# VHH binders against WD repeat domain-containing protein 83 (wdr83), part 30

Target 1, 315 residues: WD repeat domain-containing protein 83 (wdr83), of Danio rerio (Zebrafish) (Brachydanio rerio) (q6dh44)
Amino acid sequence: MAFPQPRPQAPQLPQHLWRTVDCQQGAVRAVRFNADGNYLLTCGSDKSLKLWSVSRGTLLKTYSGHGYEVLDADGSYDNSQLCSCSSDKTVILWDVASGQVTRKLRGHAGKVNCVQFNEEATVMLSGSIDGTVRCWDTRSRRMEPIQILDESQDGISSLKVSEHELLTGSVDGRVRRYDLRMGQLQVDYIGSPITCVCFSRDGQCTLSSSLDSTVRLLDKSTGEMLGEYSGHVNKGYKLDCCLTDKDTHVLSCSEDGHVYYWDLVEGSLTLKLPVGKAVVQSLSFHPTEPRLLTSMEGRVQVWGAEPEDAAENES
Below, E stands for the ipSAE of ESMFold2; O stands for the ipSAE of OpenDDE; V2 stands for 0.75 times the mean of E and O plus 0.25 times the DockQ between their complexes.

## First folded at step 14 (VHH; framework vhh_7z1x_3)

Design n3 (from m2 with Y104K; at its last look DockQ between E and O 0.91; V2 from the best seeds 0.83)
Fold by ESMFold2, look of step 14:
Parts: structure tokens; sequence; C-alpha cells
Structure n3 (fold): chain B 315 residues (1-315), chain A 126 residues (1-126)
């Protein structure tokens, strides 16, 4: 059978350094674009969460309230709220404008590795080393979770929400996809501790990274493995993976100081981006443009598809 | 058309061994994790074992751990279950499966399996 036709023109990939931000937060455990891609969040081992302007590279606000390092964060669709999670076993809901804690949610029995709003920001979902996913109502003053998902046999490392679906990755080597409206759960057995999961932009595939130094693309509806990407190093860190803004390439962080890009269809290595000499721990791809954030130690870098002096919109 | 054909069942004495095979067609076998399940007389389906795409990782139900071994040969599109130390309560129809789904029933999850074969009968008679 014939493979899909290649694109008429190869898409541009973020490979030109535009900006380096020294965050002054100790190690930056996670870096995230906000929903529109104009702001970024940095999660510090110094217990702080910071909000920055992507275009200017300037600090806009610091959020203090966690008792230990911040491990993940997300912004609401309307930019009015943030959520964050920490080694202090809590999830915090923040008001963006005032910088104040709206809710500090307890209940996890261990560090909380991942957190995200649902699409409408009516719920926060958190995943912990305690093996549970907890769902929290953002509109209610109640401090108890509205649902606890405990099917995992080991810690939850990553989660992503898309419409009514929840995708989780676990140290037990399984990727789980919950259909929250139909009450169904699909389980895909990868067989190595999962470090990151995400949906493809078209919603038809899932991507997972695991500690066997392999990223895998699966057909969401059948569980068929469509792609398997390797050559990078992921042996002991919770590293991020993602797809480009148009689903043309697969990306992964690596312990060797690079971000790896593979062609999604061909599976071949397209680019080995030198970020630095330490573990590249986190990445985030812009929602609509070929722009990449990377974190390495206490430093965040913004990468574009062309040199900054040639890009008027991203000076 | 997806097809799974289980073979290798039969009558065996307690303490004996059998090797089950499952031959796959109608899909790219090496691109799927695979599973063994069984159904004893008058009982529901029981998950037994799983194996990932390349066969590098396996997992077992407590009831068969240490006695059963799952393996696969991707060149032959075949899944295997080596069953040792068989006992009468292992008597069942054995199926291979391609994927499974949990469905919420009340406050708990119940699972079903995506299987396409008729199964193979294993009878352990003392």
Amino acid sequence: as target 1 above (315 residues)
Amino acid sequence: QVQLVETGGGLVQPGGSLRLSCTASGFTFSRYAMYWVRQAPGKGLEWLSEINYRGSSTSYADSVKGRFTISRDNAKNTLYLQMNSLQPDDTAVYFCAKRFTYTKTGSTWEYTFDYWGQGTQVTVSS
C-alpha cells in the first residue's frame, strides 16, 4: 500500500535561538505556553511559579505559595486563572491578576507530577506518584475532589485533557485513555515507565515517551502502534515529548542536552537541536506557530523557525 | 478481516504442561500488544497475561504468575502461552485478545476484551 504523499514544502522547524531567559528559580522543572501562546509559565525548584511575556522575555508576575518545588502548571483558556502542582502534595488554583491563591487543594498522598485544566476551566485534573488522578471543581468552594481515578498500579507521570477524554501516563508502563462521558477506559501496554503523554492535533493519535528511550505514536481508536522513535536518551528523568503545531514531526527532550525531531510519517531523524550540555527536562510547542520552549537547569530558551532579525512578529 | 486462531488445548493431568498458540491474520500483528484471557465453566472472563509490541515486557495475573509464560514470534504472527504446573481450576476455554476496555459499573470498573477467536479448551482432570 502507498504511503501518504509528503508535504509539497517541508515545514519550518524551530531551530534558531531567539531568547534565553535566566529564570532565577533554581532548576526549571516545567515550561508551558499559555493557551494563546503569548505567555509562558516556569515551574521552579525554588517553589515559585512565574509568568513571562514570550515576545519580550520579561517577567510579569511571581506566584508564591507552594511549600516545595513546583512540578507543573497550566493556564485557563481565558488567561484569568492558573493551576500548579508541587512536591508539597498540593494543587493550587491562582488568580492571575492579583497573584493570590484561590484554592490550595490537599489530598494526594505523594508529590503531584502533573496538572491541567479541562477545556472550560471548570475542573482541574492532577496526577500524583500516589497512583491517582484527582478531579477538582474550580467553581465550588469544596476542598474535596469530585472524582478520584485509581486504576493505575504505580505513579502518574503525565496527563492531558481533550474535550471529554483524559489521557494519562503511568510508571506502570501503561497509557490510559478515559472517556469521561461514556464511562470507558482504554489501556495501551507500552511496557516501560511512561514519562509524558499527549494527543495529536487532529485528535486521532496519542504520543507517549518512556524510560526505554523510545517515543511511540499510537492510533487512538485501535491501539495500533503507528510510529516508534528512538536515538535520544531517556533513562531516568521525566522528559517531555510533543508534536509540532501541524503534526508533521515528533519531538522529545533528551538527557544528552538535545531536542530530537523525527518526521512523523517516515520516522527518520530530521533535526538534533543542541540546547546545551545538561538534561533538557521540559519543552512546550506553540499552539499555532513553529515556536518551541525548552528548559535546561535554570534556563528557558525560545526557539523560532527563522533567525529573530528576519522575523518581524517575534523580535 | 481480523482473525485469531487458538490451538494447543487438550486434556492434561494435574501438574502437567501445555503450550497454547494463537495465529493472527487481518492486521499487522507486530504493531499490537497482545493478551491471554480465559473463561472457566460458569465463570466470567479472566485476564491472565499481556505482552508488548516487541515482546520486551510482560505482565501476569497473580493466579498464574510463575506458572505461565507469554511470548510472541512476530515473524510468524503467533502468540504463545506456556502453561506449567496445571491444576483443575485452570480448566477453561483460553482466548487470545488484541485489546481490552474497562466499562464503569456503579462505583467500580469491569473489563471486556477485544478478542476474535473461538478459543481452545484446556481440561485438567485429576
Scores: ipSAE 0.694, ipTM 0.876, lowest interface PAE 1.3, mean pLDDT 90
Fold by OpenDDE, look of step 15:
Structure n3 (fold): chain B 315 residues (1-315), chain A 126 residues (1-126)
Amino acid sequence: as target 1 above (315 residues)
Amino acid sequence: QVQLVETGGGLVQPGGSLRLSCTASGFTFSRYAMYWVRQAPGKGLEWLSEINYRGSSTSYADSVKGRFTISRDNAKNTLYLQMNSLQPDDTAVYFCAKRFTYTKTGSTWEYTFDYWGQGTQVTVSS
């Protein structure tokens, strides 16, 4: 009699509010987990980047140096460096410990919407409304980009790096995947301005959100549309989308004050998370745990799968 | 096996019109953006137009904008290209494709397509 293997417990989704942080940065344009998920970064309209403890909700460091609002940020794999981008058309490399600007990189012709490190944090990649992706060497004193990708016909709204691949979303309605090693570019025509892109954990799929209030899952290798997710509102804002840590669910911000969860395979709405009454601008899913960050106006919220008191007892 | 069959080509006078069709099989047509490309004698592949998987959005090259119209019928697994105001420089073999890939050769990007048919010849001549 084969003991019925316990039905894999349905993946627990972050739905319990753990804490709310008033960032005091004006509007928070982006919220990001650092590489290990212990810290969060907030990008503010006050021109600052802030580092916070996720567990305590306490401010650890403020990074000042941009001339306009900070639009995106990323942490290096070893938590030693941060990169950020701004409406001031610059990308900045920061030393995490000292809070000092190590590099301020100029070259974009417009606001820089997105920024990310490569895996080794040797290169920063930035996307701008000027239609270009610029790659910057973090180790060089040279202030010029090492590479410019200008195939986009409109602004770059989002980019993600996975190993040797670069994924970009553009206002021109296209998702572009660059194989930087092979010198190949694959283009998927979505036909609506892209607001956010990401890879699945297994690297086999791409996720894109667009201003037609639709999130789409594509097969990376074939370009086949595998899933469409709708019900949220995304018409006027650059909103974030992502996958859960186990690629079980799709998440999207919404203009109606909610975060939407969909089953990846079934496409069905699983959870409509009430965040507030305003536009949820940004979200970030924890790299290894069922935890979620959301930003709305000047506040960031931390969400967990269980009430906070219960999570401390299992560690 | 993925198959794309282009039809509707022919000889037309300048200012004339043609409607090309591409019938797709061997894949789920409605899940892919589709493309029209052409190759003139002695020239490389030229991208002409694209349509998203639902047919709700289209884009055109400047060379054909205002003259060509891309459309699709997902129920029939068919892609169309209405070509109006044809000119001699439109003479080419026309292909439909389901994927758009660039390959970098030196400092330039070259069009490569994963799947295309045998093409249909369009000749514009007085």
Scores: ipSAE 0.916, ipTM 0.960, lowest interface PAE 0.5, mean pLDDT 93
ESMFold2 (binder alone), look of step 14: mean pLDDT 80; pTM 0.777
OpenDDE, look of step 14: ipSAE 0.909; ipTM 0.957
ESMFold2, look of step 15: ipSAE 0.693; ipTM 0.877
ESMFold2 (binder alone), look of step 15: mean pLDDT 79; pTM 0.776

Design n4 (from m2 with S57Y; at its last look DockQ between E and O 0.90; V2 from the best seeds 0.00; counts 0 for: grease 25.2 > 24.2)
Fold by ESMFold2, look of step 14:
Structure n4 (fold): chain B 315 residues (1-315), chain A 126 residues (1-126)
Amino acid sequence: as target 1 above (315 residues)
Amino acid sequence: QVQLVETGGGLVQPGGSLRLSCTASGFTFSRYAMYWVRQAPGKGLEWLSEINYRGSYTSYADSVKGRFTISRDNAKNTLYLQMNSLQPDDTAVYFCAKRFTYTYTGSTWEYTFDYWGQGTQVTVSS
């Protein structure tokens, strides 16, 4: 009865390139996993939205209908619908299988920077440079928003929905968290224009990136700043940030062509991942596995924690 | 346990200056954005200014821009408001605040606060 060898203790961070996809969409403004992490969405400056297989790196469908750059997109949890938003001031609801536009929703007075379904995909939420968040019913034939949130004093750059909470980031330097059931709004003043917000996986923290080249972790319930992460470059671009699938690390895009990883608790830089020689515009972390998508110019790259041939035997 | 103590109020003539202080205890002051608000007689709370964690960013209500300056000293757990060019309309009780909630009351949005002191009275009059 021999004892097993000691196991490696290194972090399981996505750092091995699995795939490069040349999207042929001009600049890819946003890259997003779908809900199960098997597909990815690419938002093109050429006005197109594309759906790809992550494992095979193959194009599955192109969605055309926006009049200007597509800036963000999301997939419904049942994989039947997509939503997207654009510099054309619209939000589009798509049927995935047919590729048809189900709704093209107007009302924002400026470009729409972010869009997400709620969990049931009964509502789409969109945030615009016009400073409003608009809520749209996906099932009715009405083209007016069912709710407009206009508390922001400048453009909305990012939003995320979790249960009955809505988290927004604004150019006015504030992270806002709405409790939609209670009609309450918590405001956290970061100061610098916000580029991205998200919830931690355990739901207890919020994360924000801003144009002072700093990512900040806040206690959701108290507003206490628990961590600051810097060393990357974010001075003029709307760049994404996120947490790893197990909330062990903070990630940020950077204008220097890298993705930065920091240990969440210690705040120390763990990895400076070289993606390329241009601005890394967007990233998306897999919902349950240590996999990362990055976009830089017209390319999307898929990264895993192990070389792909070893990971292929697990799935 | 959380305590905010405002000082430095008083009577001042129009055009005068006043510096308010807020001493914090019972929480880690440097880990919170901080706020100044005021309440004039017969009026609701008016948000005036905010300052982020390190003091590197500040924001002001239109009514006080260019006249008031918020600052903080995290080593002394103290928040400040320098008030210049005071006018009679600035007469109010001034409060410092840790985090606030913006609550819909059925007809309008109102500020509410977790913790604030008794405030300090500022009176601008000849």
Scores: ipSAE 0.633, ipTM 0.856, lowest interface PAE 1.6, mean pLDDT 90
Fold by OpenDDE, look of step 14:
Parts: C-alpha cells; sequence; structure tokens
Structure n4 (fold): chain B 315 residues (1-315), chain A 126 residues (1-126)
C-alpha cells in the first residue's frame, strides 16, 4: 500500500499584514530587502535612504547625500555596503555602519532609475533615462564607469544581475539580456514600455512588466513567451514585479491599490492582496521566506504567510 | 524542426511595392516576437522591423520607417512585410527571424540570428 505522498502543501503566500511602517520620507519610491532579508531599505522622495529592521519595524539608520529623490537601492551580500540612485543623476556607494558616502558617482545624463550590486559587490550597475547602463568599480577610486552599455533606444527602467548576466528593461519596449563573459546580447521585443524585470531563481526565465498592464514570463534561452499575466492596472507608473522565493507565483504591483499573485504555470489569479487605496509602487519578496514588502505613498507594509503571532512560536 | 520560409520577393521598379510573407513551422509562432532583416550584397545583416507576440506593437529601422509595414497572422503562422516606395538601395535578400543575438566583436555589435529562413530576393531596378 504505497502511502500517499503528502501532496506538496501549496506554497503559502504572504497575505497577512504583519506591520505598517510610516517611513516619513514622503513618497517611498522603492522598497528592498537586504541580502539576508533581515533588513529593509526605503527610498524616499525626501532624498533619503533609510534602513529598517524587518522584525521590529524600527528605523536603524538614515543615509543622506542625494540632491533629489532616491529611486532605487541595493545591499551588498555581506551587508557592509549600500548603493542607491537618484533623480539627481548620481549613484552613491554607502558604508552601512558609519552611514557615510564612500563614493558619489556622476556620469549619467538623466535620472537614475535602478541600481544593483553584482554578487561580489565589486561592481555597481545603474540604469538611467539617458538610455545607458553604467558599471562602476566599488574598489577603485576612479570616478569613471568601467563600462557603458548604450544599446537601449530609450530609458532604462529596471535592471537585474544574476551571476554573469545582466537583464535590463527599457521604455523602448525591449528586454535585453547581456552575457558579460561572452560579450553577447539577446533582445526580446515586448513592445510596451517595460517597468520592471527580474530573473527566475533558477535563472532559466525572465519576468517583465509593462505599461500595457501585462506581465510576461519568457524562456531565457529561446525567447519563448511561457506565460502572460493580466488583471492588474499598470498604465502610468513604473511598478515592480517579481517571483516568489520558490518560483511558484508571479507578483505585480497595481495602480488599483492591490498586489496581484498569479500561478506561474497555470497563469490564473491566485490572490488579489488589498494593500490600500493608492498606487502600490514597489514590492520586494524575501530571498528565502514567504515574506513580502510593499510600498504605497509614504508607508511600507510587511506581509507574511502566517499571522505574526504564529511565526514567533515556531522559532 | 524550426522552419521559416520567405516568399514574395522579385524584381520591381523604383517606387514600386512588394509584399513579403514568412511562413513559420516547428514552433509556437504566437509565442515569439518576429523580425525582418535583410542583407545587401557585400553588406552585413540589417535589422528592419520587429513585431511583438500579438502584433499590437511594431518598430522599424529609420531606413524603412514610413515605407514598410510589418504584420502577422498568428492563426496562419505567417509574418508579413508590406514594402512601399521601394528604392534601389532596398535591393537585398530579405529574411524573417524568430530571435536575434548581438555578439560583441571587440569594436562593434554584430547581429546573429538564431533562426532564419533561406530568404527571398528583392531587386529594385529601373
Amino acid sequence: as target 1 above (315 residues)
Amino acid sequence: QVQLVETGGGLVQPGGSLRLSCTASGFTFSRYAMYWVRQAPGKGLEWLSEINYRGSYTSYADSVKGRFTISRDNAKNTLYLQMNSLQPDDTAVYFCAKRFTYTYTGSTWEYTFDYWGQGTQVTVSS
């Protein structure tokens, strides 16, 4: 009698509100988990970057140095450094502990929309409305980029780094994947302005959101569209999308105050999470746990798969 | 096996028109963006036009903008290129493609197409 293998429990999705943080930064343009998921970063219209404890919801540090709103940020793998980018056309490297500016990098001709470290945090990559991606050496005192990628015909909205690959989304309606080792560039034409891009965890697929209120999953190697996800509203804002920690669901922000969850394979709407009444601008999924960050106006929310009280009893 | 078959080429006078067709097989046509490219004698591959999965968005090279129109019929697995106001410098072999890759040569990016057909010859001559 073959014991029925327990049906893999349907992955629990973050749907329980754990906490709301008033960031006091004006509009929060981006929310990001740090590398280990214990801290969160908020990018504000008040020109500041803030570091918070996820578990406590308390402010740990404020990073000031940008001249305009902060649009994106990322933490290094060892939590020693932060990078951020701004409408002031600069990218800043920060020392996490001291809060000091280590590098302020100039060169972009327009606002910088996105920024990320490579895995080793030796390079920062930034994307700008000027249509360029710039690579910056974090170890060098040289203020010039080590590489400029200018193949985009319009602004870069989003970029992600995975190993030796760079993924970019552009307002020109194209997703570009660079193999930095091989010197190869693959282009997938979506047509609608791209708002966000990401890799699947297994690195086999790319996800892109666009202003036609559609999220698309593509096979990285072939360019085949594997999934199309719709129902949300994305017409006027740069909204985030991502995959869950186990690549089971697709998530997208929406202008209607919700976060949408879709089954990756079936394409069906699984959950419509009510965040608020305004535009959900940014989201970040925890690297290893079913936790979600969302930003709406000046508030960040932390979501879990279980009520908060239940999670403390298992640790 | 992926197959792309281009048809519709021929000899035309300057100012004339042609309609190219590309019939796709061996893959789910509607799940791919499609492209037209051409190769003139002694020149490299030139990107001309692209169309997204549903045909709702199109883009054109400056060299053909306003003269060429890309379209697709997913039910027929067919890609089209309407070419109007043809000029002698449009003389080339025309290819449809499923995807392209750029390879950096050390100085420039070169087009490499993953899948393309045998092409169809277009000659514009008085």
Scores: ipSAE 0.919, ipTM 0.962, lowest interface PAE 0.4, mean pLDDT 93
ESMFold2 (binder alone), look of step 14: mean pLDDT 80; pTM 0.787

Design n5 (at its last look DockQ between E and O 0.84; V2 from the best seeds 0.00; counts 0 for: pae E 2.3 > 2)
Fold by ESMFold2, look of step 14:
Structure n5 (fold): chain B 315 residues (1-315), chain A 127 residues (1-127)
Amino acid sequence: as target 1 above (315 residues)
Amino acid sequence: QVQLVETGGGLVQPGGSLRLSCTASGFTFSRYAMYWVRQAPGKGLEWLSEINYRGSSTSYADSVKGRFTISRDNAKNTLYLQMNSLQPDDTAVYFCAKRFTYTYDSTGKLEYTFDYWGQGTQVTVSS
């Protein structure tokens, strides 16, 4: 009886351009996959939020209601709701299908840099230049936040929610992790203004980018710095960082028009992806596949691990 | 396994100086931010200063800014606090610490805690 021979495995890093989307939204401040990775959100300096099909590259819906540029957005896991935040100091909850504003929430004293649902979409969390994180109930029509977190000594630049944990990055150079189950707050002192934070896919590490042009990986439970990644340029812009879908590489946007990839364990630069000639401001990695979104000026690009397939009569 | 040992405390007259040292073992010192705190008689813990992984950035409480200087030598696994212009209200046990944590107590009050503390060294400022 013969054994099957191993088949070659496809490349695992997105480095081939699949699609370019000219969003017509002015500068695109943030790009985000939805939870299943089939749709993407674009946050425009023209005050609009747009929803697109990733595979087709086509516009599905435009959400208008912010008074100034949209800085971040998130979709609920069931794809029924969106939230967004803006330099108009508001957070908006949207119904995806109708395009209607469900709630427009005021209270922040400055521009709102980041927003995300919790897993059940029962709460929205927003972070502002005013130094606060505010928690909003999505289930009631109450206009006041259910909680205000004001431990930060300067603006909030980024936040992420995972299970019962809230991770925040602040201009005060600190990464803060709130454990809502245990009522604890852990603080890790990076020492340079934070631009982006995220969890590793396995939930065991945190990643932060900061204005010293350095991305750092920390062990969540101990606070040990496991990796330190540099060579890119991040000196003045709020730039995104992330981990690949399998936690094999660290990615960062850069002011030099590239996305940098480092091997997570070795720390060595694996790929310097040329996106263009301007600041690459935002990125988002697909939840389960090697697929990357980038934002540079008003242009969003979709990158895959292999050249996109082409077929006669179907391409 | 984790050990933090503070030295350099003692008696000093007002206006004097001391340099505290904290030697670390049982963990990879260079991969952690480090902290100094103190506890004065009859008072709670007071956060004093912090230093990041490489020593490139530091921060200080208002009560010690301009008088105290934190530094580290990662090759020797040692954290330092240079204390100048000492006054009687600087009298306290001084601790180095390895990870900054806040804990909410049962009343909802937020208190400073650390995951691990040194043994402490007494500093007494009196004439």
Scores: ipSAE 0.507, ipTM 0.811, lowest interface PAE 2.3, mean pLDDT 89
Fold by OpenDDE, look of step 14:
Structure n5 (fold): chain B 315 residues (1-315), chain A 127 residues (1-127)
Amino acid sequence: as target 1 above (315 residues)
Amino acid sequence: QVQLVETGGGLVQPGGSLRLSCTASGFTFSRYAMYWVRQAPGKGLEWLSEINYRGSSTSYADSVKGRFTISRDNAKNTLYLQMNSLQPDDTAVYFCAKRFTYTYDSTGKLEYTFDYWGQGTQVTVSS
């Protein structure tokens, strides 16, 4: 009698509000988990980057040095460094512990929309409205980029790094995947301004959101469109999208104050999460746990799959 | 097996028009953006035009903008290129592709490569 294998429990989605943090940074343009998910970063219109404890919701450190609003940030794998980018056209490397600017890198001709470390945190990659991606050596005292990628015909809205691959989304309606090791570039034409891009966790697919209120899943190797996800509103803002930690669902911000969850395979709407009444601008999914960060106006919210009281009892 | 078959090429006088067709098989045509490229004698591959999977958006190289029109019929698995005001410099073999892949040469310059599965169609513009 073959014991019925327990039906894989439907992945629990973050839908319970754990915490609301008033960041006091004006508008929060980006919210990001750090590498291990224990801390969160907020990028403010007040020109500051802030580091918070996820569990406590307390402010740990403020990073000041940008001349305009901070638009994106990322943490290194070992939590020793942060990088950020700004409307001031600069990319900054920070020492996490001291809060000091390690490097302030100039070279972009326009606002820098996105920034990320490579896996080893030896390189920072930044994308700008000037249509370029710039790669910066974190170990060198040289202030010049080590590489400039300028194939985009319009501004870079989003970029993600996975191993030796770089994924970019541009306002020109194209997703570009660079194999930095092989020196290859693949282009997928979406035809609408891209607002966000990401890799699937398994690295086999790319996800892109665009101003036609559509999120698309593409096969990385073939360029085949595997899924389209719609129902949300994305017409005028650079909004974030992502996949869950297990690649089971697609998430997108929306201008209608909600975060939308779709089943990756079925394409059906699974959950419409009410965040507030304003535009949900940014989201970040926890690297290993079903936890979600959202930003709306000046507030960041932490969401879990279970009520907060229940999660403390299992640790 | 993926196949792309280009047709419609030929000899035309300067100022003339041609309509190219590309028939696709072996893959879900409607799930791919499609592209037209060409290769002139002694020159590298040149990107001409692209169309998204729905046909709702198109883009053109500066060299053909205003003269060429890309379109598609997903029900027929067919890609089209309407070419007007043809010039001698348009003489080339024309290919359709389902994806663009570039490689950097030793100098750091992008070289265009693409995925095609046909023989292409020759377009000759000559007086």
Scores: ipSAE 0.874, ipTM 0.942, lowest interface PAE 0.5, mean pLDDT 93
ESMFold2 (binder alone), look of step 14: mean pLDDT 80; pTM 0.782

## First folded at step 15 (VHH; framework vhh_7z1x_3)

Design p1 (from n3 with S57Y; at its last look DockQ between E and O 0.88; V2 from the best seeds 0.79)
Fold by OpenDDE, look of step 15:
Structure p1 (fold): chain B 315 residues (1-315), chain A 126 residues (1-126)
Amino acid sequence: as target 1 above (315 residues)
Amino acid sequence: QVQLVETGGGLVQPGGSLRLSCTASGFTFSRYAMYWVRQAPGKGLEWLSEINYRGSYTSYADSVKGRFTISRDNAKNTLYLQMNSLQPDDTAVYFCAKRFTYTKTGSTWEYTFDYWGQGTQVTVSS
């Protein structure tokens, strides 16, 4: 009598509000978990980057040095460094502990929309409205980029790094995947301006959101569209999308004040999370746990799969 | 097995028109963006046009913009290229492809395709 294998418990989705943080940064343009998920970064229209404790919701450090609004940020794997980009056309490398600017890199011809470290945090990659991706050496005193990728016909909206691959989304309606080792570029034509791109956790798929209010899952190796997700509103803003920690669901911001969850395989709407009445601009999913960050206007929300009181007892 | 079969090529006079067709099999046609490319004698592959999965978006190279129109019928697994105002410099073998891959050699990117057919010859001459 084969013991019925316990039905895999339906993946728990973050739907319980744990806390709201008033960031006091004007509009928060991006919210990001750090590498281990214990801290969150907020990018503000007030030209600052802020570091917060996720568990306490307390401000730990403010990073000032940009001349205009901060549009994106990322933390290094060891939590020792931050990178950020801005409408001031610069990319900044920060020392986390001291809060000091270690490098201020110039070269982009327009606002810089996205930035991320490589795995080893030896390179910062930035994407700009100037249609270029620039790679910067974090260890060198050289102020020039080590590489410029200029294949895009319009601005870069989003980029993600996975191992030796670079994924970019452009306003030109194309998703580009660079194999930096092999010197290869694969282009997938979506048609609509791309707002966000990401890899699946297993690295086999790419996810892209676009201004036609559609999120698409593509097979990385073949370019086959595996899934199309709709129902949200994405017409006028650069909104974030992502996958859950276990690649079970697709998430997208929406202009209608909600975050939408779809089943990755079935394509069906699983959850419509009410965040507020304004545009949800940014989201970040925890790297290992079912936790979600959302930004709306000047506030950041932390969401969990269980009520906060129950989660503390399991840790 | 993935197959792409291009048809509709031929000899035309300058200013003439042709309609190319590409029939796809061996894969789910509607789940792929499609492309037209050409290769002129002694030249490399040239990207001409692309169309997204549903056919709602199209893009063209500057060399053919305003003259060529890409379209698709997903029910028939067929890609089309309407070519108007053909010129002698349009003489080439035309291919349909489902994906574009670039390989960097030195400072230049070279086009490679995952899958293409045998192509169809288009000759524009007086």
Scores: ipSAE 0.878, ipTM 0.944, lowest interface PAE 0.5, mean pLDDT 93
Fold by ESMFold2, look of step 15:
Structure p1 (fold): chain B 315 residues (1-315), chain A 126 residues (1-126)
Amino acid sequence: as target 1 above (315 residues)
Amino acid sequence: QVQLVETGGGLVQPGGSLRLSCTASGFTFSRYAMYWVRQAPGKGLEWLSEINYRGSYTSYADSVKGRFTISRDNAKNTLYLQMNSLQPDDTAVYFCAKRFTYTKTGSTWEYTFDYWGQGTQVTVSS
């Protein structure tokens, strides 16, 4: 056999614990990879935001400035800036290196559930229980939002930005997708309060989780429901969902202490990852590799597709 | 090609009832949320009600809540609107829709790009 073919390999899923971090932040409300996947952010009920090295598992910096718990955060593409949002009704833009608050943005009438930079980090988008999404300029001295989106009938629970599109999930049971270039809006009615939304990696689908303990995959262009994934528990918490790095599986947090994996195409349960004995509140999937972050109570765990051998070789 | 056909309209007295039907073809009906809207003479489109894929969740505009009931039969590719306690202000052409697309013109959102049926006239008059 002069040119052997690689054997087909089953998808490798993050199921091997690499690292456990006690964050010392009270409950960790959200855990996020940065854009390149080398760092992670933790959002604490103790009002702090922390930045960690994924490879070393070490704390790099603590950001203090919120008046109540931090609910979400995001890092800019170039690792120079962070944004965060809080129950204190504010959005903060941070300088990563100095730890200084660059902007503290007020205007939301209630807790701010979600925040993200656009791809170029020229805008921050925030979603609040007040039912609005607000767009903030990161580069000007402007303290007012450059745009307010108020189409939601209830709180905004989640948002994601991709290219010129903004995807939002609302307690009103609707997933909304804005085309920011064309000024267009598509609305998909799920019915149950939405807890998390995201795009598929190939950009063709949207995924949403809701309080009826169901995750749904929709065709972005048509609104057709392509899949429903259930068996987990999501009844009262804002829990995260996502797709794997290659769009092979759907993941969801669960109130029963597991992260559930379903085969995207067949819809069958592939894995129940035992994270612990409490609500798994947040997860984040690595942008390009089979790596997963989970948060449960004050603990964050890093999961890989194979047992971690690299820690043996690090100095 | 997507087709939506509304039927069941007519003339009724105030306090009367009608049941509208919307028969769908050209797409997989059970995989879409569905909607009812109406347009009164000289007015824009008014969203009335929506129902999700399995029919497990519904929502209504305040103007019709408690009087109108949306339902669907996925085996028959049919969407329904039961309208009770009809008032003269309910006089309109009623349409079903399979998806909303809105385009922002200035400060307002206007319906664009969604496929609409031909509509069915409902007239409530003494």
Scores: ipSAE 0.645, ipTM 0.854, lowest interface PAE 1.5, mean pLDDT 90
ESMFold2 (binder alone), look of step 15: mean pLDDT 80; pTM 0.782

